# Designs tried in a protein design chat: VH-VL binders against b2a6v4. Part 16

Target 1, 177 residues: b2a6v4
Amino acid sequence: MTESNILLTGKPGIGKTTVIKRTVELLSCSSTGFYTREIKRGDPRVGFEIISLQTGERLPLAHTDFTTAEDRVGKYGVKAENLLGFLKEINEAMTSNKPQCLVIDEIGKMEFFTPGFHETVDKAFQSSYPLLATIMKKSHKFCDYLKNRGDTDVIEVTENNRDDLPEKLAKRIEEQL
Below, E stands for the ipSAE of ESMFold2; O stands for the ipSAE of OpenDDE; V2 stands for 0.75 times the mean of E and O plus 0.25 times the DockQ between their complexes.

## First folded at step 13 (VH-VL; framework fv_cixutumumab)

Design q6 (at its last look DockQ between E and O 0.77; V2 from the best seeds 0.00; counts 0 for: unsure alone 74.1 < 75)
Fold by ESMFold2, look of step 13:
Structure q6 (fold): chain C 177 residues (1-177), chain A 121 residues (1-121), chain B 108 residues (1-108)
Amino acid sequence: as target 1 above (177 residues)
Amino acid sequence: EVQLVQSGAEVKKPGSSVKVSCKASGGTFSNYAISWVRQAPGQGLEWMGGIIPIFGTANYAQKFQGRVTITADKSTSTAYMELSSLRSEDTAVYYCARIKYTWEGWYMDVWGKGTTVTVSS
Amino acid sequence: SSELTQDPAVSVALGQTVRITCQGDSLRNYYATWYQQKPGQAPILVIYGKNNRPSGIPDRFSGSSSGNTASLTITGAQAEDEADYYCNSRDSSGNHVVFGGGTKLTVL
């Protein structure tokens, strides 16, 4: 019960975002934050978009069409400014006193380009709100710190557990509220 | 490319306040994180606080909480730092700096030239 | 504590290798950034993150970290490397920015 922060890890494509979405759908409480979706042009992935859980607002975070973007991850240009409003929603929620689950999908390379992301994540992990997040596997000093926090449960999503996790996580989160 | 232009030198008496400006040119101002760093004569760099203008809220070093106010005016692309209840130890050069974020770390990539504030009777 | 500690001064002979250290508990969790400052000038970025060198910084500059210690290494030190060097990171809470006290590098 001291583990109010839940971090999902796992191989790319294993279904981490699906676990997040299904968990949130099962919650009776409000959820504040965002999740990511692939943008496909036909078959190939061409980018990623972010979707607000609170407002439903959708903005591209990264795309191969962002050819002039200064911030890049591989073939994708990153529009880091598009995440700023989502971070503002999370920061405001943390001062609202309303029962809710914070959601951050993903703590990853693209999101780290956004001013205030690092600080927002750190505050969310330190807050009393349940936090459900996904995190990149890449070695990174701050990410390793988050994974090693005593109040954080790191769960690897696998083919064996991904179908069962949403119900288990939703029950656990509601018990914290 | 991006430039940070600071207001001119100030001479202040103990107990008064000073407000230093930092005007940005180039790039989108509201998306920058602007940081304030001071350096007393012969001393090191000391972070005072910062702001991300689109958030509208500032983050302050604990030492300065309660007597520093950092604000931003998006319409003029200008950040401000006001320090109240000045003492002689507040005599310093005050820098503004833009923070660049990457997944590998963050850093102050553009610095203003500094504003000298002298607190003297 | 959140303090970042640097030796006040270090010397190196021309062409030799020097290491400038920065210690603090928060460095276990947060990367350090290194700035060079020459008299009368604003600081400039030298190293950030694990070991990233911005364009225009000579490859004789490198960074490393282990445990609570970050290091800036200059191999083949040159006269123009004489300057003050500051480490910069977050405090133990992660909410605030902190600088080390600075190290004056003298090139003999």
Scores: ipSAE 0.722, ipTM 0.870, lowest interface PAE 1.0, mean pLDDT 90
Fold by OpenDDE, look of step 13:
Formats: sequence, C-alpha cells, structure tokens
Structure q6 (fold): chain C 177 residues (1-177), chain A 121 residues (1-121), chain B 108 residues (1-108)
Amino acid sequence: as target 1 above (177 residues)
Amino acid sequence: EVQLVQSGAEVKKPGSSVKVSCKASGGTFSNYAISWVRQAPGQGLEWMGGIIPIFGTANYAQKFQGRVTITADKSTSTAYMELSSLRSEDTAVYYCARIKYTWEGWYMDVWGKGTTVTVSS
Amino acid sequence: SSELTQDPAVSVALGQTVRITCQGDSLRNYYATWYQQKPGQAPILVIYGKNNRPSGIPDRFSGSSSGNTASLTITGAQAEDEADYYCNSRDSSGNHVVFGGGTKLTVL
C-alpha cells in the first residue's frame, strides 16, 4: 500500500476513536494531534471534548450547556476557539522535521467552525507525515474530496475489523516513517 | 450590529509603506478570521492575505509575500495590513472583511467600507 | 495556485432567469461563495455553501455546484440586481483565498 493518509469512517459508536487510540499506542514514534471523547451527564451525551495526544490537555468542543454559543450543531453549542490550540500543535509539528504520526479525530461538522481547520487538514494530507484521521460518513464536498484523494485509504470500521485494525494500521504507519 | 471600521484614505509616494487598520465595532474577532482584499480602479477583487487573531498567524497571497504584513491586536479587536515598497499599481481600495467558518462553508459576511490608497509621485 | 474563471459580462431581461458560472479545479474540493458589488460599495455576501442565503438576501438568489463549477442563479431578475458578481473559494492547496474575475450583470 502506498497511501500515506488513512481515513477511518463508520457509524457512530462503532469504535473509531478506540481504533485511533490503540493504533497510537502501538507506534514507536510520537503522535501529534487530538482525539474526541463524549461528555456524559449520567446516561445522555451532553457534549464532546478534545484531548491532545501530546500534552493530554482536554477542552470541551461542544456542549448542551453552551447555550450562548453562536455556532451550533443540533443541541450542542460549539466553542470553536477551543480547537485552535490543538490545530497550532499540529501545524508546529509539521515544521519540526521529526518522525511522527499526525492524528485528527475527527474531521467532522463541529470542527469545521474553527478558523484554520480546513487549512490544517489540507496541510496534514499534503505533508510527508503519516496521517491517521476519522471522518464523518455523511456526504460533504470537502470530506468527499479527502476521501477520494489518490493518496488516501478510506477504511470503514465495523464490528468485524475494529479489533484487528490497530495492529494493521500501526504496521502501515511504521512502514511510512 | 458588528461593523469593521477602517482607517482613512492614504496618499503615498512610491517606495514608501502604508498601514491600514481595521477595528471591529460591536463585536470581537473570536472564532473569525480577518481577510484583506483590495480592488484597483475598474478591476476585480484581489485577496491579499488573512489572519486568525486568536491564532496569531497570517497567511498571504503569493503575489504579496514578503511585501505585506498582516497583524492583529486582540485587546483592541483591530487588524492591520501593512504594504511596503509601494508602487503605482498598488493604488486601490483596500477592504478588510470578517471570515466566518461553518459546516456549510465559509464566507465574508462583514466588510469594511474600504480604505483608498493612492500611490503617486 | 488554481484560479477561478467567470464570464466578464452577462445580460438578463427583467423578470427572467440568469445563471452566472464560476469554474476552477478547487471548486471540486471547496464550496464557492458569491458576492454582489455595486459601484462605490463594498461587496455583499449573497450565497455560500451548497445553497445558503444570509439574512436580507432575496430568495430569487440561489447557488449550485457541479464538478469543477459553481453557479449563482437569479430567478426573476430585478433591476436592482444589476451589479458585479464575484465567486470566491480556496485555491487547490486550501491555503489561499481566490476570487473569480467577476461578472458584470446587466438587467435589460
């Protein structure tokens, strides 16, 4: 396989983020980027937070309590500014010239409200660094573009493959370093 | 209502520099980018560059790379565009505009009234 | 970097429909944004994304896209629609903003 960019897609809750996290743990190199975790208040999901793979910093990206937020996705208010620091980390990493894997979880609706997100994603795909990202399944011009790139492998995460994917992805990424 | 208030008209000599300001009134720069666009007399719109104030980094059109500097002061909600080594061809109306990013695309929804810069000997 | 191209001028009869088209490779990847500009005024946003109108823009304005093209359609052109229209998008790299050359719309 010659694709340097790996996009994971799948239905909500299938375990895409888990695949990302497990893959990162298997890598010998550092990983730069972020993953997304649900925020729950009891049973219901009330928001999403983003966590830095580098620093462990976590910030809420979307929440039902963000009632005054200008940007909204469904019942969630979005604080797009909270993603800026994470994008900065990715951009700085891309100029560091050290072996690493770039991680973006996810390329989704909420993240598109952040200035510079499109640019950062484009740069990541165009970079020489391996990229592991999750992407929304819903059709979208930019997302469809990314999925259809010749240098990108799109993998549907399912119950049948999610347990084996981390080892396979880690191996592929390592071969690209 | 959010407005972008730009500095006044400038008359400059060739080789000099001009710095145009763009202050957000009635709002902030939060979650927005500021773009600079110019328009020479009778010509189309030309993107010069932009900045994400919170991020602090600017990007530029290749044509102006090395000659334009875009900065932002978050404390005063003001963006600046400085163009050096001015030429007669730089005579134009310079606009600042706010860029909003959304899932359904991005757009410049608020524009300044423009600053006329005239470069003449 | 990639560019966006527009016809420099088009005409439409009052009450008729006109389509202004923008073409560029980057439009395969990014949505187009459309601006209206009248003499002596700053541009005004009229269409963005798939087909979104900001508040205050009449519903006779609509947007569409196909392949490497984006189009602004005015269904039932009014006299006040006479203006210059610019398409706008990112370039192929995604790092720069680009404008089309503009289309002067004359309402006859």
Scores: ipSAE 0.813, ipTM 0.921, lowest interface PAE 0.6, mean pLDDT 94
ESMFold2 (binder alone), look of step 13: mean pLDDT 87; pTM 0.921

Design q7 (at its last look DockQ between E and O 0.89; V2 from the best seeds 0.74)
Fold by ESMFold2, look of step 13:
Parts: sequence; structure tokens; C-alpha cells
Structure q7 (fold): chain C 177 residues (1-177), chain A 121 residues (1-121), chain B 108 residues (1-108)
Amino acid sequence: as target 1 above (177 residues)
Amino acid sequence: EVQLVQSGAEVKKPGSSVKVSCKASGGTFSNYAISWVRQAPGQGLEWMGGIIPIFGTANYAQKFQGRVTITADKSTSTAYMELSSLRSEDTAVYYCARLKYSWEGWYMDVWGKGTTVTVSS
Amino acid sequence: SSELTQDPAVSVALGQTVRITCQGDSLRNYYATWYQQKPGQAPILVIYGKNNRPSGIPDRFSGSSSGNTASLTITGAQAEDEADYYCNSRDSSGNHLVFGGGTKLTVL
């Protein structure tokens, strides 16, 4: 399919990660990649963690407790090395013949600090594997390029469509496989 | 504060190999790549390849694929570039550089002083 | 030949503004990074990403890009700005880095 890459956008908290997780639950094929969750202590958000779809491994990517980290986004220190194993899983999947959907949640500021992330994303978008990803809204030359690729469908998640998207996306992805 | 210390100048015969070292001092390898860039006399900069030491993967410019091998030893914080089947046009200054990543781009912010390799009989 | 093209030389009068350009199809998709090199020295990073200037680089240096062209602008050029300037970006595949051929800046 000419649009093997699906990019979800939308306002913070609209449910992009939920759409990804529900879509993956509906797929009959394997899913390889990761999604992110906020880490909260009561009301304030204190960080972000990454979770492998394949293994269930969870590691913090960014946290206010990472006070000595050189890489930072606002008040959060970034432990970019914690994403390396997740990138390894994605790269290994792309060299297999196994039918699967690649998942990257999120193509965002914190993930870009990890060496090899940019290249992994490039390869995933250029591959023939279905890709389901979320992407930051920030103006950024590489992100704008991804959004404008002819093989990429950018879908804004809204209150009106978020409940219907998982079924539609799962059908579309399975038709590619 | 990371500094990159390169091995000394070398004179080599055509057909031989050279292995240049690049030691990170003032720290250990962390979340960055080591790139190798050469510059022939009077010429511009040429990227040869690089390695992400904590991930262990190397990446090579197409021109050098099959002739260059880039490795890293995390225990000594040292990266190496080996170029084989040397020719006279391989005479150049060889730099290593720390390549860092950010959501705002990539950049080589720390450079070694260069290693002069001369290929002649 | 390089996937990134720079004019080999450009001149600017002392105190004037100069723009050094870098052109290549990959620049539609990837930022350029700019390096300054003086004779006998290793290159120095001057601009990366959209327009990020590292500590120690004067604010007269800035970067921009549009379409397949990236530019390094030096406003109020000084004698010490006389150097070679290289753009660096990714190749068309995004997997490898490439340098432009370099631009020799002469401050008149």
C-alpha cells in the first residue's frame, strides 16, 4: 500500500497512546516497538516511561529526578540510553521476514536524544512494514518531512474520532499484511 | 569535559593498512557517536563513518564500505578507525569527533586534533 | 562530487553581512550543521539544527533553511571570521552524513 505509515497527531491528553494500544490489541499479527506513559505523583507529572510492546519491559525515559542528566527537556532529565534496547528490537524486526506492525510512540523531543533513533525512524518509514506512530506537533524539519511523505497518512485524533479509530486502523494494517 | 586524544602521525606504504585511535579523556563513552572525518591536503572535509559505542553499531560512508572498519572499546573509552589497501590518495589528516544528538539536530562539538597519515614508498 | 553544493569562495567587506549557502535535495528533509575551519586547525561547530548556536560562538552567526537550501549568515563580519565554512547534513537516504565542498570566506 502506498500509505503503509500511519502518523497520529493531536492535542496532549486526547488519547493518542490509547488509540495505539487499542489498535494493537485488535491486530492478529505481532507488534514490535514501544509506547510512552506519563509518570505522575499525585497531580504533577514527574516523568515519562517507555514500554516495549514485545517484552513488556518498562524504563523511565525522562524524569524530574534525573537532576544530573546533560540531556534535558524543560524540568525533565532524559536518560536517552534507556531507549537503546527498544530501538534494537525495532531494527531486528525490520531484518526478519515475520509479518508485523512497527509501533513508535512517540517521535518526539526526548527520543531524539538517543543515538540511532533518527536512523531507526528513517528506516521504519522507508520499509514496507506497516508503521503506527505518534509524532510531536513542534515545527521540525525531519518531522515535517515525515508528515509530508507520500506513503504516510497523518491522522489527527479528536474526541469525535478516537473511539472509532482503533477498529479502522487495525483493518487497514491487516489488509497490508 | 570530554577531550578526544588521537594517536600520532603515520607513514605507510601503498597496499598496507593504518589503524588510528581516538581516546575519550575527561569522561567515559556515553550517549553519543564517534565520527571519523578526513581531509586530504588542500581539500575539504569527508565523512568516513562512525560508531555508537554504547550501542555497538558502526555506519560507513558508501565510498569506504569494505575498506574501513570502525570499532570501540568501552573499557578503555577508545574508538579506532582502520583503513586498508592504502593508496596515495589516502594521504590526509584523519579526525575523530564526538557526534551528539538533540531534537534540534546533530552536531560534532568536540574534535580531535587530527592524525596525519602519509602514504608513500 | 558531493550531494551538498557550496560556492567555493565568497567575499564580504568588513562589517557587512554575508550569506554562505549549501544546496542539496536532502536539505528538504534534514537540517544542516555548519563548521568553521581555520588553516592548520580542526573544525569548530558554529550552527546546528534550525538555528542553534553553541556557547562561545558570537551572535553574529545564524542559520536558516528553505526548500533544498541552507544558509549560514554572518552579520557584521569581522577579520577573524575569515575561514573555510562547511555544511554537513544527511545523504538522500538519511543514513549517512555528508559534507559540502566548503566555502572560503575572505573578509575584505
Scores: ipSAE 0.695, ipTM 0.883, lowest interface PAE 1.3, mean pLDDT 91
Fold by OpenDDE, look of step 13:
Structure q7 (fold): chain C 177 residues (1-177), chain A 121 residues (1-121), chain B 108 residues (1-108)
Amino acid sequence: as target 1 above (177 residues)
Amino acid sequence: EVQLVQSGAEVKKPGSSVKVSCKASGGTFSNYAISWVRQAPGQGLEWMGGIIPIFGTANYAQKFQGRVTITADKSTSTAYMELSSLRSEDTAVYYCARLKYSWEGWYMDVWGKGTTVTVSS
Amino acid sequence: SSELTQDPAVSVALGQTVRITCQGDSLRNYYATWYQQKPGQAPILVIYGKNNRPSGIPDRFSGSSSGNTASLTITGAQAEDEADYYCNSRDSSGNHLVFGGGTKLTVL
């Protein structure tokens, strides 16, 4: 396979983030980027936080308590500024000339409110570094463009493949390093 | 309501530099970018570059690469555009605009009133 | 770098429908944003994304896209709609913004 970019899609809760986390753990190289985790208050989901793969720093990206936020996705207010530091990490990594895997979890509505996100995503896809990312399933011009890139493999995560994907993805990424 | 207040008109000699300021009033540089767009007399809009104040990094149109410098001061909520080696062709109205990002795309929803820069010998 | 092209001028009769089209390779990958500009004024955002109108923009303005084109449609043109209209998008690299050449709309 010649695709250097891997996009994971799937229904909510299918385990896309888990696949990414497991894959990253199997890599011999460092991973730069972030993954997203739900914030729960008891039972209901009340927001989303992003976690740096490099530093472990976690910041809330969207939350029901962000009532004054100008940017909103459904019931969540979005603090787009909280993603800027993570984008900076990715951009710096792309100029470091170190072997590494870039990770973006996810390419979704909330992240798109952050200035520079589109640019960073484009740069990541165009870079020589392997990219592992999740992307919204919903149709969107930019997302559809990314999915249809000739250098991108789109994989639907399902109950049938999610357990085996980390090993397969890790192997593919390692071969690209 | 967020407004962008730009510095006053400038008259410059060829070869000199001009620095235009753009101050955000009624808001802060929190989660948007500032773009600079110019328009020569009777011509169309031309994107010059932009900056994400919190991020601190600017990007430029290739045409102006090496000749334009865009900066931002978060403490004063002011963005700057400096254009060097001025030519007569640089005579234009220079606009700053707030560039917002979203799932539905990007857009410049707030514009300054423009700064007229005249380059003449 | 890629460019966006527009017809330099179009006309529409009062109350009729007009469509202003923007064409460019980057439009296959990115949405277009439309701006209205009247003489002596700064541009005003009228349409962005698939078909989003900011507050204050009348619903006679709408946006659409197909292939490498984006279009701004005014359904029931009014006299005050006479202006220059610019499309804007990212270039092919995604790192820069680019404007179309602008379309002067005359309302007859």
Scores: ipSAE 0.688, ipTM 0.892, lowest interface PAE 0.8, mean pLDDT 94
ESMFold2 (binder alone), look of step 13: mean pLDDT 89; pTM 0.936

